# Designs tried in a protein design chat: VH-VL binders against Large ribosomal subunit protein uL10m (mRpL10). Part 149

Target 1, 224 residues: Large ribosomal subunit protein uL10m (mRpL10), of Drosophila melanogaster (Fruit fly) (q9vpl3)
Amino acid sequence: RGKINIQRPKAPHYERARVVAVTQPKYPELPKAKSCFKTRAERTQQQQENPYNEIIAREVRNWLDHSRLVAFFHLSSITADDIFRVRVQLHKQNLHLKSYGSKIIEQAVKNTRYEAIVPLFHSNHCIVFSPDPEKTAALLRIVRRVPQMVLLGGIVEETMLSRNQLVAYAQMPGLHAVQAQLVQTLSQAPGHLIQQLQAHQNSFVQVLDVHAKNQMNEETPKST

## First folded at step 10 (VH-VL)

Design gb162 (from ea7 with heavy chain I50Q; framework fv_anetumab)
Fold by ESMFold2-Fast, scan of step 10:
Structure gb162 (fold): chain C 224 residues (1-224), chain A 119 residues (1-119), chain B 111 residues (1-111)
Amino acid sequence: as target 1 above (224 residues)
Amino acid sequence: QVELVQSGAEVKKPGESLKISCKGSGYSFTDYWIGWVRQAPGKGLEWMGQIYPGDSDTRYSPSFQGQVTISADKSISTAYLQWSSLKASDTAMYYCATSFYDWGEFDYWGQGTLVTVSS
Amino acid sequence: DIALTQPASVSGSPGQSITISCTGTSSDVGGYNYVSWYQQHPGKAPKLMIYDVSNRPSGVSNRFSGSKSGNTASLTISGLQAEDEADYYCSSYTSYSDPYVFGGGTKLTVL
């Protein structure tokens, strides 16, 4: 039921050094209007393979694959002292705050089940990872005191959850009670599953009927 | 029911060692900071220091660094405040209090331990 | 041994409103929104009344409110009652290595 994690993420100190290098402030920024006019150099840089970015992207994939809790945040302007304080408090709860560039996130999740998260990272962002999904309540309690971090959604036990679903999950009892509640939810679905399967069958029959009627109404020439 | 229960009052002579305790119950002991707050007779509150029992990370006020030792025992959900050598100026009420945040409020307080140091 | 500045005493009559100030620096009260207020009755442990400048814990009367302007935080008690007579302490976050500083305390007397 749980993950046996034999390929753990790299040691935190290596990851911290690389994340700091990648997430350092970008200044000055190009005007928005100018960003629509890409130079040859800019196009070449965007298309060129970057071994450094691929190394960091693999690091992100390792965190995603080996974390049972992943939470996505919009990050507003925050001082170095404030983010350090938040990072330390999160770390106390086995919650690991990481910041990666949007291109690295896109590269990391490309062709994975998490590709749908890319739009969340079009603005300034950060991610919190944890091997312990029961720490969701602690995570939300900590970030409640950090107005610069706005919860967008997350992944718990490989399931994509909206902001509201994560908040609801945080209010659930411990792991065994949560598992019992999930079993109850699944066991209550037989009637709805039958109705959904029947509806899909009816939709398929309707599509076939419409197709047959359209073919009867279409002119199909029989001669050369 | 969150509760912090402190050890009983102590009467000591200058130069003696002392270790007082604060036992937590009704919450996850390793997920909260436990702070120690001193109140000299008729005076205000002074933060002395705090410990995070989950990893034994400790912070001390500059005024109390080297004067006291703060520790915790996770197996019995108990935090400690210790002096190697008491002074008459250590006479005070000592409170333990718990906080979820390193930067936040103390939401639960112990009843206090009165320490009297006199010759 | 830096402490936040509070008036030594304030007084009011039942039903009146009073305000207690707590003045620090740009490195504590002015720099963070982490100001707490505690009520202490004689012989008792302090009780948390306000946290994060203006938030009330469950069970604390809505007669107690907090605010902050610049380097000064304020606790306001409306509809004063006899049981409000106590010592009041403010506290603020300062830094990672030395996270807490308390005010000197204010004795509230209800006539």
Scores: ipSAE 0.653, ipTM 0.831, lowest interface PAE 1.4, mean pLDDT 80

Design gb163 (from ea5 with heavy chain W103F; framework fv_anetumab)
Fold by ESMFold2-Fast, scan of step 10:
Structure gb163 (fold): chain C 224 residues (1-224), chain A 119 residues (1-119), chain B 111 residues (1-111)
Amino acid sequence: as target 1 above (224 residues)
Amino acid sequence: QVELVQSGAEVKKPGESLKISCKGSGYSFTDYWIGWVRQAPGKGLEWMGQIYPGDSDTRYSPSFQGQVTISADKSISTAYLQWSSLKASDTAMYYCATSFYDFGEFDYWGQGTLVTVSS
Amino acid sequence: DIALTQPASVSGSPGQSITISCTGTSSDVGGYNYVSWYQQHPGKAPKLMIYDVSNRPSGVSNRFSGSKSGNTASLTISGLQAEDEADYYCSSYDSYSTPYVFGGGTKLTVL
């Protein structure tokens, strides 16, 4: 037998190619090329239901389930030394900086109330987890010194909050009742979080621009 | 009101041990770093080291590593700077200062402890 | 280790403006926006005047401003007053092992 060029679906032989495909017996087919077969099988196994991805996705779910504070950040280029320093400072406040691949995040939150966060992870990112929601103020104070980390939003007491809502929550005095009331009034559906994030994209660029201008002038009207 | 109160002036001889203190009040003692800064007579400021009282993590300037010990007792909100054997070159004003970060700036300063070491 | 470079002294008269420079390298002043300035009156503890290059703590007069260009940070004091006469120190982050590197200090005299 020889192989024939049947690559043109609109060719006069379309109907016969179709019939052959439908009626051919279902036997194991020989690999067309061992190296090609191996490459395809390897790629498919890596992309589809990798056991390690499932284990890591479970770890992410565990962090989400046991953390009363979760904050999402865009992460710009940062040196290993600088991120290590940030991680140490965060850890002292019981804040845990984690980075996971976008596919793992998607797998972890699929079919959950948090699936709306997936678009946040299409670029370089990191997440901070804590069992203590009162550490939100400490988190934002630490991240103020890390221009490479830009707050996108988060989850406090299982409620999704935008950047501005997290900042408002953090500025409440250390009164748990007052903070709980704020979360109740600021509560948002997942769809609204994405909409608010998109509306405030220019705010992130403006923050970076203001920071650059402050470097040049060192003028500060207020220290609060 | 945030306040750092340091122990009183000390006059010592070379070879003697010394432990000076810095008591913090008006803030969360375990959530801030406490640093020690030396100022020799007529000279500038030199960072010696710092401690995070919440977990007793300490960091020392390379110039002071092994020369002093920094410690803290969070039950009484007090940090310490200690010498096992003083030298005449240790004569200086010693300040404690607090910072939320482990770098950058010190928000509040103690009044200073003058240590004079002379034979 | 060599400290950040500041002029030993600066002078001005009441109502004038003066600027104090603080020069480091690309690994400290030039590499980060973590520059602070301290005021020290004779016999007293330093007081934080500026942090993060240009931010002022509450209670610090708006006559004090900070800036940075390349490897040089600057403290500017406008409308000089007699009580501004003091020593001024800059400080910058350098590395994890040297998170505070101070300048040599500048004596400001208000003549």
Scores: ipSAE 0.502, ipTM 0.745, lowest interface PAE 1.9, mean pLDDT 81

Design gb164 (from ea5 with heavy chain Y101F; framework fv_anetumab)
Fold by ESMFold2-Fast, scan of step 10:
Structure gb164 (fold): chain C 224 residues (1-224), chain A 119 residues (1-119), chain B 111 residues (1-111)
Amino acid sequence: as target 1 above (224 residues)
Amino acid sequence: QVELVQSGAEVKKPGESLKISCKGSGYSFTDYWIGWVRQAPGKGLEWMGQIYPGDSDTRYSPSFQGQVTISADKSISTAYLQWSSLKASDTAMYYCATSFFDWGEFDYWGQGTLVTVSS
Amino acid sequence: DIALTQPASVSGSPGQSITISCTGTSSDVGGYNYVSWYQQHPGKAPKLMIYDVSNRPSGVSNRFSGSKSGNTASLTISGLQAEDEADYYCSSYDSYSTPYVFGGGTKLTVL
């Protein structure tokens, strides 16, 4: 912004700091660079043999292993204030929005059952983690308000799902959702599933819009 | 389906304490924000604050910070708005309302609680 | 504590169309597509009529429509009916305060 509006101060620094502390992962904090002035040798070492990449990759693996719901998103240009608001609302639903570099994700999932997700991260991306797969409906309701986030697919109970399968899972209650999802997922070959995860962003946006409108109708059934 | 039921009208004197309630039903009480909206006689709507019962996170309007306390008891799906010492200027209709988003609309509203503070 | 500007009153005859404006700043109405409109009949609680600038909740008549241009949002009511006589309030997300701000309200009279 070019000019500060003095009639409307920015959100309180205290509240932002408090929320950031609550949403941050409970992992050891790594020492950061002591200065913004890095030598060419230090930059080269970080690009080729950065030990912190492995520590962060381990963090990513821990999130993948301990989350029963993982959702992958393409992320278009969005302001820091807007993504912060999204992160806060997601955290209220026990949903944890994380962004990691493509190289770190590749290192995290290499030689694991998750390696197939690497192609999803060749463009701007983010990931949402949760220990509670029943929060999938809440996740999709939140991202409907964020057109910059486009669902690509996810993992539920260690099973890879396309965007359409994840949307279907969100719409079904309890045991019936689990059974329907299992049958549908078992009918898909790994190659076919990967293709589904990478395809049809326009088609997915339409499906999500329909689902969001159906959710709104369910929440406000009375109008008389 | 979704219903918010508020406590009955109150008539108080300045300096008295008061706690009014809003009971939610037909939805997941801990997954929605519950906000309090004030409307003075013949005046417009003013957002006072809101609480997320799932973690007791509370947000207040700067105009009402320190003047009221918002709380919730998730075991009985009830939210509260409390004054330690009422003023004549607190005379108003008080509504509770639910919102899924802390930046979003209020989907469902309680019937309102009229609070009259007179000397 | 009113941050959004609405006309105090508007009037129309049955069958006509009327528009109510809601003007804010780039930190609220202008900056986000999170504008809502509420209808309030005398002695009753407000009812959500429009959310996210132009979306209608289920059961709200298609005679009610919303739009936004710059820092001004508008509620348009077509085919006015006697039952539309009420107070109308806009609201928006506000990036410089906790998260809700209302307009001053507009009294609609159907003559």
Scores: ipSAE 0.447, ipTM 0.701, lowest interface PAE 2.3, mean pLDDT 80

Design gb165 (from ea5 with heavy chain Y52F; framework fv_anetumab)
Fold by ESMFold2-Fast, scan of step 10:
Structure gb165 (fold): chain C 224 residues (1-224), chain A 119 residues (1-119), chain B 111 residues (1-111)
Amino acid sequence: as target 1 above (224 residues)
Amino acid sequence: QVELVQSGAEVKKPGESLKISCKGSGYSFTDYWIGWVRQAPGKGLEWMGQIFPGDSDTRYSPSFQGQVTISADKSISTAYLQWSSLKASDTAMYYCATSFYDWGEFDYWGQGTLVTVSS
Amino acid sequence: DIALTQPASVSGSPGQSITISCTGTSSDVGGYNYVSWYQQHPGKAPKLMIYDVSNRPSGVSNRFSGSKSGNTASLTISGLQAEDEADYYCSSYDSYSTPYVFGGGTKLTVL
């Protein structure tokens, strides 16, 4: 039952004018000052770009500082499915594949002991982090199946290692036993503790250097 | 050092359930995949599936998906292959084997478990 | 039920060289360098002989070598010996139909 129960007012002229004004639809108007909201948002976005880089650089520093194993790779063209499969295999071994822009890495490592790694990131790259340095062998075994990832070097127990030194570290048997022996040495008589720790460190570095040189000589291809 | 020891031979009737085992030793059980490979009498090798005991991630061949269940108990370094209802066509030698990679080479093999399903 | 294609049998005399082929497609043998070879003696479990196309595990004789060209992988056994008489299986990752696939197997007879 559709009927309109509205009747026009019979009020004096001034009241009719008021009613007409009230019943007219009004579109909201924004003052010019409020209409510049978009311009302010644009300026705010521009200002935030530099702080964003510092936030990511701090994330990189956090990964570097809290990982006992860090490996640096050159990354050639690889499909999304293939890299995802690699990431899953790495994750199963507590290895975390990360990729960051070269300028962010430079910002993260400038004025730190790791500044020397900057030249490694001139091209496409990725980094693998782990809290467990004994996973170096597992890392290299996984990367054996990923020709698009080329090992450049790494950091183990806060010590910067070349590619060949890292490969030698992974192939040395009894590395866990060497660490256990070092802990045992810390419990010895105080007079000999420092001397034995230095001997262990020097012997370990020498073994890595000798093995790395032997590995480098075996791994150098003659492509001519 | 690395050894996989499988449970003994089984003789079952169609419709019965069965769970066979594969116990690993001499390596890090949670760092390697354990795969199950079937070999019907006089036939070749068939990959059935595999499990990563560290996180219980399980992969199945499309031919065996829903036909069997693969599981592992890392506290006793043992993997399992289970049927809810056996068929005569399940008669085969079943091998377990370790792989470092998903769908990678199988480095070490168990001695095999012969399952015979007949009435 | 689709397996990589191997010859059913191959034969040779002691001291000779034989080759076993394993043919797949671009989604398995042709697409990846993940080819493995297994040796199986009657009544025994398989033994890994070759992995990643051409690599030998420790303890495997250098008489065994692997190669790949296109969609075909090959296992070559030089200086054939009586103990080499066994069934040989190839395997590969398969990105298309099954995640892991074996060849049909080849019986090697040493005459």
Scores: ipSAE 0.636, ipTM 0.808, lowest interface PAE 1.3, mean pLDDT 80

Design gb166 (from ea5 with heavy chain T98R; framework fv_anetumab)
Fold by ESMFold2-Fast, scan of step 10:
Structure gb166 (fold): chain C 224 residues (1-224), chain A 119 residues (1-119), chain B 111 residues (1-111)
Amino acid sequence: as target 1 above (224 residues)
Amino acid sequence: QVELVQSGAEVKKPGESLKISCKGSGYSFTDYWIGWVRQAPGKGLEWMGQIYPGDSDTRYSPSFQGQVTISADKSISTAYLQWSSLKASDTAMYYCARSFYDWGEFDYWGQGTLVTVSS
Amino acid sequence: DIALTQPASVSGSPGQSITISCTGTSSDVGGYNYVSWYQQHPGKAPKLMIYDVSNRPSGVSNRFSGSKSGNTASLTISGLQAEDEADYYCSSYDSYSTPYVFGGGTKLTVL
């Protein structure tokens, strides 16, 4: 709570300030030379059309086109040495860890069947690519021991899968079973897939909270 | 079932060469690291190095770099530990063990190979 | 070539609980949750008892548990049995060049 300071009551000038702000004349916009002045939206669009960004976006599209397995992760703070050993271990299983800016990913997947993944990349992220979908089990086994990487979902054989569907895929031995699951996923409404991915985001927040509490408990000595 | 089977005990003289083996069975040999762990008589465990048979990538302890060679033949699911010239201080029990990760734990161990070097 | 610090010996009676400590630095035991414990009977190969600080492999009794506080990991054995008499070794990840650092070992005697 705190004690009220009666000697310095707040003046009601906030009400006056609101009225003045609403009625204050706006300055007329000065004409801008079209070549010299850009709106923020135009500047953002020009940056997205940067030649370097387009080259990297084409690299991302090539990875997507030539990979039969793509997995999306949230990436927490990790040291250069730790990400290096994870990258080496993944590479031994023909799994390729890549990091790209969210704007580049948006540019790469815009107007493609994978445009729905863009919201997954608003925070720190990384992607694992592989030409071999049989490596999904190995991927999950490796990432289980990397708490900084949290699986969000993926694409297998050009079909978008939630985290739970990707885990289920890792346990399937036959091509027919895989095809049946992929058809079911493609037949679902876009909202359903997004709801599943958002549920995993909420689970991620809960996992971080539990992990933080466990760390506190481990550091606290047991009382008598 | 997963099993690591090591070669039999060896008795050698200083200066002799030696190559001991560790054969894996019951799992995908190329998907796991094989580590070598030394235990001198009455002493503790000491990691010497490891190999990934799938690409023959090796890592050595600084204490054993240049003292031994680790290799593998994936066609027969066998890893090797080799000395070009043995010393009396090499007398020890040598274990092979597998690990899925390039960090963490050894989940299965060989029975051990006793190497005795005496003059 | 610094080993992790363990007591040379511990002892207990059947049915009691004992704890074995394993102390390292902030770069190994304190820096990662990659601590393992191995049991070794005389003349036998080591057996994995605990991995990732507190996880048990299939087939390992729930009498064995692991924990970590700061730079010290601990192995606790409850309901001691004669068959638990063995040497116990801890191990931790340190760095890419030294992915396994072992403790000096602890001799457990069941009285």
Scores: ipSAE 0.658, ipTM 0.836, lowest interface PAE 1.4, mean pLDDT 81

Design gb167 (from ea7 with heavy chain I50E; framework fv_anetumab)
Fold by ESMFold2-Fast, scan of step 10:
Structure gb167 (fold): chain C 224 residues (1-224), chain A 119 residues (1-119), chain B 111 residues (1-111)
Amino acid sequence: as target 1 above (224 residues)
Amino acid sequence: QVELVQSGAEVKKPGESLKISCKGSGYSFTDYWIGWVRQAPGKGLEWMGEIYPGDSDTRYSPSFQGQVTISADKSISTAYLQWSSLKASDTAMYYCATSFYDWGEFDYWGQGTLVTVSS
Amino acid sequence: DIALTQPASVSGSPGQSITISCTGTSSDVGGYNYVSWYQQHPGKAPKLMIYDVSNRPSGVSNRFSGSKSGNTASLTISGLQAEDEADYYCSSYTSYSDPYVFGGGTKLTVL
């Protein structure tokens, strides 16, 4: 919070390089040995595990604290060029696409009211943050052009919403009072909302399974 | 409600420059992509590129990259397609099109601008 | 940039049903559920008839339906009417960076 080394973490490669340099063995086993690389990687993982994760978890909490719009997505395989262009397009609307590991998200939301969303992140995911909830419509418009990103749910004005509730919110005109009333109307007890979010995730997994099977059938067409 | 109105037909000679327009009305011009689609005489549709007027972000088909310039003027809700030097092969009908809250679909089209390039 | 494959022409009689195919690859038609169909009458702008494989825009007759199997999408027109005589084009999503590919078009003749 007030501590500089936690408030602004170093880029991942700088932190990793520093830890690896300090933990190098005095005597290398073999220059080409995979076991040597593996042992080194295991030491690096062990030594930087907690400090690195806590720093990034604090960054995630900072995003949650300063964002009035948070949207959760499942992310299918996407090229670096495509995701970069999506990030640029989102950034123009003050929407910030971030990717974090499931363990880091769990650490970030532990002991918060959002702890119950952890199950949404058991598969490949990404999160979009914005300080401006009026940008929900812009977010959904942009993401409609990205088939690899599938909306799971989100948080608007500190209220957890399902996919359908977010879509309904986005369709309201830019009247703040009317949108606030809609959020209140769409809100549900946390337990019921989590059940609905899990149902949407399960439905999405089923849709992806069907799509994957259909794609495999298309790769191997049948002749009659 | 939503309408795209394009500029009138053009007859040009090879080597001349040209800029055609597409004016949007009935919607928030800066919040939606506007695409340009070409149709050569007696042939099919070819997507040329698109612009997001809110930030002038452009994307071009590889076939038209460097051949044309797409731009927009937010103050008059107008998108443009421009050639620095026309060729006879540029003879075609040119359409502008946009879509509301739909993926990649052009559900609102301009009436088309016929460009004829002849010597 | 390869165009999607459509038959050059299809014909039918009033009241009949016809189907127009649109064949691509696993990286366009087969890879995504983002296939659209456009109707174009001579001298007029194209009109969106089907989007997202099978969805119909407001104002489009329920005689028009879309489907997809593998790398082939299909537009079916039931109860053919004289005004259905037009060129039909399919299109598919390709990538965010290069989003669009069109089919070569199919001329529908209503005899």
Scores: ipSAE 0.205, ipTM 0.537, lowest interface PAE 3.5, mean pLDDT 77

Design gb168 (from gb162 with heavy chain W103F; framework fv_anetumab)
Fold by ESMFold2-Fast, scan of step 10:
Structure gb168 (fold): chain C 224 residues (1-224), chain A 119 residues (1-119), chain B 111 residues (1-111)
Amino acid sequence: as target 1 above (224 residues)
Amino acid sequence: QVELVQSGAEVKKPGESLKISCKGSGYSFTDYWIGWVRQAPGKGLEWMGQIYPGDSDTRYSPSFQGQVTISADKSISTAYLQWSSLKASDTAMYYCATSFYDFGEFDYWGQGTLVTVSS
Amino acid sequence: DIALTQPASVSGSPGQSITISCTGTSSDVGGYNYVSWYQQHPGKAPKLMIYDVSNRPSGVSNRFSGSKSGNTASLTISGLQAEDEADYYCSSYTSYSDPYVFGGGTKLTVL
């Protein structure tokens, strides 16, 4: 859309509630219907929405609503100084690097056409937002030298694009009409693109999971 | 396709002012840092400073802060290095170079401008 | 203000491997993974050979490789050729306000 004053949500009274909970004397409560009550209590606790998550989910929805360019990345281990440098360079191009938890992303995109992107965020991730889709080329130039950030795909002009389609879009920067036609030409049915993005993320996650399990199960990793 | 073309050699006397130029082509001029690197005769490379033409943000080496002025004119894709008063010790080759990042490296270099300051 | 320390000269025979060191501090070479190496032939502008410690730009020979350990970065040239004879400069990121420092340079002679 247009310029909106997106203010960071006020810090929730989360910390105060937690401190009170920690400092108050608690007596163990073991109800007579232990298994049934415990199952209900555990289910309620696990399904309980965190108020903090809803506040941040609104921030994510605002970024999605006001950004004509959204790029999704897998983020490997990176130092605070390195990510700060990347964030500053991106900011000069009106590109905004954000990181959110998987639950927050899920809440933000639930009941939207982007709900299927949730699996992309099961591993370490970050998202870059911009109101200017012409900055896609600048984004890819900057990220090319950040090996810890691996492009998974993105959204341009509300159209979901794979990594290859986003790269192709970036090769025609600065010509809005030409870029719009390219997006139209490259776009696939949303179901097909979502499947491609999910398959890539799932394969990567499975490779990491297998590697981790092999290291835990064997003194010397031996895989065929 | 990326090219940096620098102005021609200059011969000046101490106390004179000088402004040399570096014209970029084949890339988005406002999206990359342009730095200036000095090389005195028979000596090594010295980074002087750099400018981001998109917002005119400048960074200077402490050795050159206040000694030179770096500027850019994005309408003609040209960066400048300027002295208000030259010294004999300013005799050197001056290179301009683009950096795709704020802090990483210089990807493309101009051919250099030889500045000779003698009495 | 403070230049990175490189040997003034290094020499090798064709086909040999040589290594050029570049030593700084924890505030430059040791603090960041942003070390670059440049090759300069007499009378020519420098050419970027290595960036971000070990990455090579497109078109740079596989014979050139970079590494870093602590406060010292190294450029290794394998299979020395006559055209490798040049001056080599390292460079490191230092800070946002003063982002570059160069090494003093190393003259490589191919015997």
Scores: ipSAE 0.060, ipTM 0.533, lowest interface PAE 5.6, mean pLDDT 78

